# VH-VL binders against f1miw6, part 9

Target 1, 251 residues: f1miw6
Amino acid sequence: MPHFAKPLLRNIITRNLFNSIKKKQCLQYLQTLRTLQYDGFTTVYFGETDIPESLVTGEDFSDGYYMPTPTWCVVHAGGSQGWVPWKYRMFLRDELCIKQEDNLFFEFCDVVKKAYGKCAIVVKERRRQDATRPKEGKETEAQAHVPSVVNLTSVTCCPEVAKSYGHKLLTLPSPYNYLNPLDSAWSSLKWFIINNRKEFCLQSVDGVYSYQYILFSDLISKGIERINLSKWRTITTKVRRWENYYLGKLS

## First folded at step 19 (VH-VL)

Design d5
Fold by OpenDDE, look of step 19:
Structure d5 (fold): chain C 251 residues (1-251), chain A 122 residues (1-122), chain B 107 residues (1-107)
Amino acid sequence: as target 1 above (251 residues)
Amino acid sequence: QVQLVESGGTLVQPGGSLRLSCAASGFTFSYYWMTWVRQAPGKGLEWVANIKQDGSETYYVDSVRGRFTISRDNAKNSLFLQMNSLRPEDTAVYFCARVFSDYGYQSAFDIWGQGTLVTVSS
Amino acid sequence: QSVLTQPPSVSVAPGKTARITCGGDNIGDKYVHWYQQKPGQAPILVVYYDSDRPSGIPERFSGSNSGNTATLTISRVEAGDEADYYCQVWDYSSHYVFGGGTKVTVL
C-alpha cells in the first residue's frame, strides 16, 4: 500500500525546512552585519512603507464595498544617527515605474557616502505574497482579477551599485523584518497620521459644496520629523538587543 | 538532491520556434531568480535571460530581446524559454541555472543543469 | 555592455599557483563571480562576490578584485583543476556579462 504521506505532513515538513533555512539566513545576515560594523561601516536601513488613503481619510469601509483606495509609498532611510539627511520620496503605488527606481538608489548611495562614508545598507526581503491557494470553492465565473498586486518595490536596490559607492548591501530575511528599525519608525508615522490627520485638514466651501482637503505632504513631513534622534536611538537599541539575542540563539 | 534538468533542445530551421523547459527539484524553486545561459560550440558562456521569483521582472541579452521570452511556473517547478525567430547564431547548449541569493537581489549562478542542445540550421 | 577580458590560456605546473585575470573598466566596483567548466560538463561556481567560496570548493581557490582587474587564484594546482574558467559580473544595465574564458592547462 503506497503510504500516501498525508498532505498535512508535507506541509509541516515544508514549514520546518523553511524555518530552518530562514534561521540560517538570519544568522548569516547578523554575522555579516556585525563584521561590517567592526570594519567601520555605518549601518543604514533603507526601505519603504505603504500608506493607504483610507488610513489618512479614516473612511471605515466596514460596509463590504472594498473600494481600492490609492496607496502611497513612502521611501526613506534611517539608523542610529536618525533619519538619513536625504529627502524622502513619495509615490503612488500604481505609478511606480522601474526607471525612476534605479536613479533613486544611486542618489541615495551618493548621499550616504557623503554623509557617513562607507555604509552597510540594509533592505528588507520582499515578502512573497503567498499566492493564497485559491480555495477550491465553487466555479462561479467571476474571475475577480485579483490584481496581482505585484508588490513592485518602489526602488531597485543593486549590490553592485552599492559597492560602486563603497557600500555593502544586505538583505534582511522576511521573517525577521522586526530587526529593521524602520518598521518601528513606520508604525510611529502611521500612528501620527491616524491621530493628527484632523489638524491637517482644510475645509473649503464652494457654493453648495463643502470640501475637505488633507494636506498629505505636510502630514507626512511632520510625522517623519517627529521621529527624532532620541527616538531612533531607542528603536535601534531595541533592535540591537534582538540581534544579540538571535546571534546567541542561532550560533 | 538539488537538480535542474533542461529539455526541448532539437534541430530547427532558421526562423523557426522552440520552447525549452527546465525542471527544478530538491529546492524551493519559487524562492530563487532563475536564468538561462547558452554556450555555442567551442565558444564561451553567454548570459541569455533572467526572471524574478514571481515572474514580474525579466531581463534579456540584447541579441535575443524581442525574440526570446523567459517564463516560469512555480507550481510546477518549471522554467521556460520560448525562442522565436531563431537564427544560426542561436545554436548552442542552453543551460538553466539558479541564481544564488545571498544578501542581495542578484548573485552568482550556483546550480546548473546539464544543458540542452539547440541547433539552428537549414 | 561591459566587456570582460580574460587571457585565452594559462599554463601551470602541478603544485604551483595559477592566476587567472579578468579585466574590465572599473571592475573593482562590481562583484565578480568565477566558474569552472570541464569539457562536456556544466559550469561550477568556484568563487562568488569577489572572494567568497561555495560549500565544497577547496580553499585552494581564492578571488580578489580591485581597480580594473579581478583575479582567480588557484594554489597548489592539481591535474583535476585543468578546465576553462569564466569570470562574470552583473552590470548596471541589468545584464550579466561573462569573460571570454581562460583555459588552464596543468603541465
Scores: ipSAE 0.000, ipTM 0.486, lowest interface PAE 11.6, mean pLDDT 84
Fold by ESMFold2, look of step 20:
Structure d5 (fold): chain C 251 residues (1-251), chain A 122 residues (1-122), chain B 107 residues (1-107)
Amino acid sequence: as target 1 above (251 residues)
Amino acid sequence: QVQLVESGGTLVQPGGSLRLSCAASGFTFSYYWMTWVRQAPGKGLEWVANIKQDGSETYYVDSVRGRFTISRDNAKNSLFLQMNSLRPEDTAVYFCARVFSDYGYQSAFDIWGQGTLVTVSS
Amino acid sequence: QSVLTQPPSVSVAPGKTARITCGGDNIGDKYVHWYQQKPGQAPILVVYYDSDRPSGIPERFSGSNSGNTATLTISRVEAGDEADYYCQVWDYSSHYVFGGGTKVTVL
C-alpha cells in the first residue's frame, strides 16, 4: 500500500510519461560514456543556447502590443577542464539573417584534439525528427530506432568528422537534459545577463543594429568569463553524481 | 515593470472546479517556462505545476496529477490552471511565477505574482 | 517527494549574523535557491545556484551548499530582514521542492 514502492522510476520521467525506448537510450548513453572515460577519452559537452535581445533590452508590453526582437544563438563547449580553449560563436537568428558555420564542427574537433587528445563529444538529442509516430500497443515491446544525423540549430555534427580526429560523438537523450552540464553554464550566463544588463543597455534614438551587436557581444563575453574552472568543476561534479544515481537505478 | 497578476480564486465546495488565470506584462512571456506554487494557510510553499515555453510539456506534483491542468496562451501573455475535483487540502493561496531557465529543471523562480486565494470547504 | 528540513525559527540580535540551514540527503548535489517572504507578500528570490545573488539583493546575504546541508547566511542583520525564509531544489524525482520555512526574528 505505500505510495513510494519504487517511486524513483515514476518520478524521474520528466513528462510523467513512460518511455521504455528513452530509458534504454539513457542507460546505453551512460554505459558508453563510462566506457569511453575508462578508455582515456576526455568528455566535452558541445552545444548552443538562444538569447533573445529582449532578455538584454527588456521589452515594454505595457500597452499590450508585442514588439518582436532578434534572437542570438551562442555556440560553445566545456567540461571538467573548463570552457574549451576555442572562441565561442554567435549567430543572429532572425529569419533574414540566419547564419550557419559550415566548417565549425571540423574546427572544433581539431581544437579539442590538440587541447585534450581523444574526446567523447556529447551533444543533446535534437527533437525535430519527423520520424513516424510509434504504433499504439507497441510502446513497451517495439523499438523504432533508426540512426540519424544529429544537428544543432546552427551546426551540423557529423560522427564521421569526429571519428576522423579520433573522437566519439554521443547524443544525450532529451528526457535527461539535466545530465548536460552545459545547460547549467547557459543558465548562469542568462542570470549574468539579467543582473548586469542595465550597464549594457543604452537608450538610443536610432537603435543602430551594429551598436546593439557590440553591446551583446561584450555582455556575453563577460558572462562566459565568469563561469571559470572552479564553477565548471562544481557543475560537472554535480552532474556526475546524478549520473551515478541513475546508473544505479536504471540497471 | 515586470508583473504577474493572478485571478479566479474563490470559495468552492469539495468536488468542484475552478480556473485560475495569470496575466503577465513587462517581459517576453513566450521565452520562459511558467509555474504555479501554492501556500496553504499557515504552511510553507508547495510547487504545483510547470509548463514549457510553447506549452508542449507539462509537469505536476503527484497530489494534483489528473485533476489539475496547466496551460498558456502566449498571444495573450496568460497562464492558466484548471482545477477539477477539488479537495479541502487544495485550500491555499496560488502564486503564478516565472521559471528562470530555458530548460524547466534546476531553476529558481525569479518573478512572482501576489497570489489568489482558493478555499475548498463544505 | 524529497523533504528539505529547516529549523522552524531563528532569533538574532541586530548587527549579528543569522544562519539558516536547509537539510536534505545529498543536497550538495543539487542547486539550492533561497526565498524571503514577509507577511502578506509574495516570496522574493535572494540567493540562486547555492551562492549567487540577484541584482538588488545586498551583499549581506550569502549562501553555501555541501554534503547534506545548505546554509543561508545573513550578516549584519537589520530589522528589515525579519521574514520567513525558504530553500528550494529540483530533486532526483524531477519535482521542485521547498523547505518548510524558517522564521527569522530580529530581537
Scores: ipSAE 0.717, ipTM 0.871, lowest interface PAE 1.5, mean pLDDT 81

## First folded at step 20 (VH-VL)

Design aa1
Fold by ESMFold2, fold request of step 22:
Structure aa1 (fold): chain C 251 residues (1-251), chain A 122 residues (1-122), chain B 107 residues (1-107)
Amino acid sequence: as target 1 above (251 residues)
Amino acid sequence: QVQLVESGGTLVQPGGSLRLSCAASGFTFSYYWMTWVRQAPGKGLEWVANIKQDGSETYYVDSVRGRFTISRDNAKNSLFLQMNSLRPEDTAVYFCARVFSDYGYQSAFDIWGQGTLVTVSS
Amino acid sequence: QSVLTQPPSVSVAPGKTARITCGGDNIGDKYVHWYQQKPGQAPILVVYYDSDRPSGIPERFSGSNSGNTATLTISRVEAGDEADYYCQVWDYSGHYVFGGGTKVTVL
């Protein structure tokens, strides 16, 4: 064996091992999800998306500075039953207003328990989980500067909170994000925004976001309504077919 | 007002190298995955590569993996394709395009440049 | 694998309906997008997510996708619709794939 060939072979073996680990995580996720579905758990996908200001206004507000313009974070949930009967949340992602809604996940778990009974709550794999965050006055996330391309969750999803309502919290492995039907719903919302924003936008001015927020909320609300039960069933049916494909492929 | 402008296409010998550029304007470039699509003369469209918003993930069609490198500079609103070990089969018009949603899968390409011609022949 | 099959050409009289098919195994499980390309021009997206239209695309353009076939339908065809049309998916292997293209000729 030539000595210089060892680094190349090690890279190939290391990449194959990493892919094998993620493949096994996906199989475990799918097997757990199917077991919960068989056991009568309603599947609910809980998550967030970022909507850049330029998508809403049609203008690029960046000055060439390294800080991004304001981005809105929308938090909601849905599944084959449609959107959860829970009012979605909107947050402005900036350094001045970084906060977690400590009781929001409690409220969500209560709402879905009342609506569906026990749920399998699916969230995407996150970079940081705040399930054990203290209620003391320390703000760990307020002290960190995070680039805009790294999506932080605005809601802490604690497994013990879900369990206390009879739910099960599942994490979708990151390489398999296309098995999250929320991403298709979010994309459909963003298409609705770009196709209809002229009817909702009165004007765009520097440093004045207040009345655009009101129009923005109306645009988002109408866009969410357009993703009705039949659309959700189409989306979740496609995802289930992809899940079945990977269950067969992964053995 | 939203546009993509490719540049750098020229005649190059087989085995040579070439770097393509794509200048973006009229939208927030850093919010979108970007892609390269090529079209050989008289032929159909072929996806070449895509790149995540922060540049941390790149994906390639099998025929170019290891030879082509997609990259981006968000400060300059620019997308690049470094092409090495060029073959006659790489002769094509190269388009840059925007992946509409901020996801790198299942998406349409909603904004396209006019393309730049790369010819690989002796 | 991951081959999208389109007819090479379709001829249609003005005012009639053109149907352009895109065949693939289980293509109904995927989202199909359609592009129009006129000679010497960049492609333009005309249908996304199987059946939706971007703003500015006439209602004459419509799409469907089920089983092994997606279809782009252009009703009341005009001379300006003469172009090449491509279907596109994201496949199970994580690649974007285009069909071979269909030249629509308006007689």
Scores: ipSAE 0.731, ipTM 0.871, lowest interface PAE 1.3, mean pLDDT 82
Fold by ESMFold2, look of step 20:
Structure aa1 (fold): chain C 251 residues (1-251), chain A 122 residues (1-122), chain B 107 residues (1-107)
Amino acid sequence: as target 1 above (251 residues)
Amino acid sequence: QVQLVESGGTLVQPGGSLRLSCAASGFTFSYYWMTWVRQAPGKGLEWVANIKQDGSETYYVDSVRGRFTISRDNAKNSLFLQMNSLRPEDTAVYFCARVFSDYGYQSAFDIWGQGTLVTVSS
Amino acid sequence: QSVLTQPPSVSVAPGKTARITCGGDNIGDKYVHWYQQKPGQAPILVVYYDSDRPSGIPERFSGSNSGNTATLTISRVEAGDEADYYCQVWDYSGHYVFGGGTKVTVL
């Protein structure tokens, strides 16, 4: 009797089905994107990146037993036309400073409509790490030194908001995050930060965060500016070639 | 100062096991993917494994999959490589390296340790 | 998938230009990083993302990447540039891959 073989076969079938679903999601994403591009939609990649404060101020000498460093979140968008002509946003991600801007996506949709007309707005699928963590079923009572953030996204992107401006909101499946040219732009920004932070870093006599924020904002602005139209075209050309590879592979 | 220090390399018999450690200091260890790269005597560099910031994703070169396990302890700023079923071709200097950026793809390795020598010989 | 082919050695006179190639199918679609390694030392990143330099790397080091070939160029070569040089990519299968290395000898 092959009773023990049935559980092993079920596990293999379940994993194959999950992988097949993710492959189909990617193929559907790519086919939809190509259709929208053919129909005259301008592709715009909208997203965020996290920058720990230590990357800006310099690497510390801590043993890691103290995790004091807040994380800054930068929100921007771009594509083969370069950065969207929209002022990027910067938030401190801790509970005390970051406030989710409920109207930010509305403003963004209006700006890109005026700049490019109808857009295919691509955002990364947020990984469901929340769904994989155990839940106690009771409301948590957190202490002040632990942020109680619900999600890692500073902006809620509603498909109906995009549709009301004539846009289409697309979600890039998580296993294929390397098809997001914003990640290459964000990496270039982080390289610019580490390579140039000494030039922009002033030692404040009081060490107030407002001094660091002003210098940090200037460093970020210069780093974003360095990623010019030529670099954006290189990045998006590489992404398109990777997309063509996976379109052929996933058939 | 930013530093990576490997330890645990020694002489091991074929089929044996060994655990390598890498101590990190001077940077926010939990922000970065980490990697192991090896170099056989007189040979070139070979990527071995990498691990995501929270340890939830691990990737290996085919020749070590199933035998090696990469892990990390962010509370101790430490990276590990558990090496089982060692073969003579695993003889190499093993480097610990930082994957620059918080993404685990298309990245460069910007900080390297000095390496620890593993010799697998009967 | 990715196999990165480098010449085993390059000889160059001081003050001249060394060019180290890294060949691979469609390598121009990937980001190429370059490392310098001197005997008994750890590698040092000298070029990232095809053509950019970390702080502290002289502007004599430059890179390009197009089609099936990436190139590291060292202008006005100095004796201190004598080292092994490796290219590296992340390939379509999700693996990091190094080239076989090129020993640069300064005559």
Scores: ipSAE 0.758, ipTM 0.892, lowest interface PAE 1.3, mean pLDDT 82
Fold by ESMFold2, look of step 21:
Structure aa1 (fold): chain C 251 residues (1-251), chain A 122 residues (1-122), chain B 107 residues (1-107)
Amino acid sequence: as target 1 above (251 residues)
Amino acid sequence: QVQLVESGGTLVQPGGSLRLSCAASGFTFSYYWMTWVRQAPGKGLEWVANIKQDGSETYYVDSVRGRFTISRDNAKNSLFLQMNSLRPEDTAVYFCARVFSDYGYQSAFDIWGQGTLVTVSS
Amino acid sequence: QSVLTQPPSVSVAPGKTARITCGGDNIGDKYVHWYQQKPGQAPILVVYYDSDRPSGIPERFSGSNSGNTATLTISRVEAGDEADYYCQVWDYSGHYVFGGGTKVTVL
């Protein structure tokens, strides 16, 4: 039987140190973001969300066991100016041969440069197992000018590509993901899907898959369209006030 | 049909332990964060705990931290609440609810069970 | 943790408008969700994200949120609207918080 008090104390100490590091990273992120905003950079949040097919169809219900469902990934970007004026991307994650699009971030940087000029491009920190891998277990050395990459599951985000367009790539620390207004936009899209999926399925006849596929794409497009500039301004205004709160608390 | 069914509520002595269960059906359980909310007799709603889709993150109201443990088994579409060191103040109907967001913050609870009554008294 | 203040009760005549307030410091910075609970039943979500309605909730339920006050408005009140109503936020400390509840009585 494990000695619960001894392992628990060691885990508490480790978690407190990790939280202190993440608080410092959040302060550095917010201070950097404010400096870039003061210097005339347009803030753009770039990211992705997963939509399981069952959220749209409603037909793949688990009764007592987990059953795998196909998942779509939607990639888009936005900020206080609304959705970025580019066509969002949809990928099916359950296809065997689908790969990340290597040049999508390059295309994105070009589009936002033309639309807004220099941007502070904010992406979420990848999930914590990359951020918590022990440094002692890997040989990392101070190398002069070695570029690094911030990866979404569907898109490679290279800081040097962003820099070549005059942009700055920023990573939002994962314990503070609620400071990403794109997550609120994604949640609004998912609410739209569940509230309206029945209406969009009225054209389905005898299980014809082509009609369901067309209706799914139309549902997503309409949901994105419903998150208009006024909704984006509300979302980003709330996020800015939360940022101000944490700047005061964490400083 | 989307459904949440709680079980395990009963009378227990102060200092005792109890495990609540919630069986989910009719939706992809592993996609959603899940939560427990309680309501003392004649009182309002109080959030108790929530848990991430994969069980890797758990959060608790301060009054139960260290005494209650939320957990889930996605293979069985089940949510649990282990309650230890029970106090008379823990007497309530305990509801299982679905968090409508895969992010686990700033969210509403869109699907609720009917609740299970826990009574803590000597 | 945040404190959400609701009036304990509101009385309204049938066909009139009920307004249920939820007070909190800078609540306008948060998303407010509203629940209806009838005696012996589980709560149901009636408004989310300040002002949006889930499918199946009548249009006469609406919400607003600004400054220090969020409001649930029930237009053309019916006898079936008699219930307890709760507001809910996710606060700066990362906790979900409910208001104390408001009993709506239809005279």
Scores: ipSAE 0.733, ipTM 0.877, lowest interface PAE 1.3, mean pLDDT 82

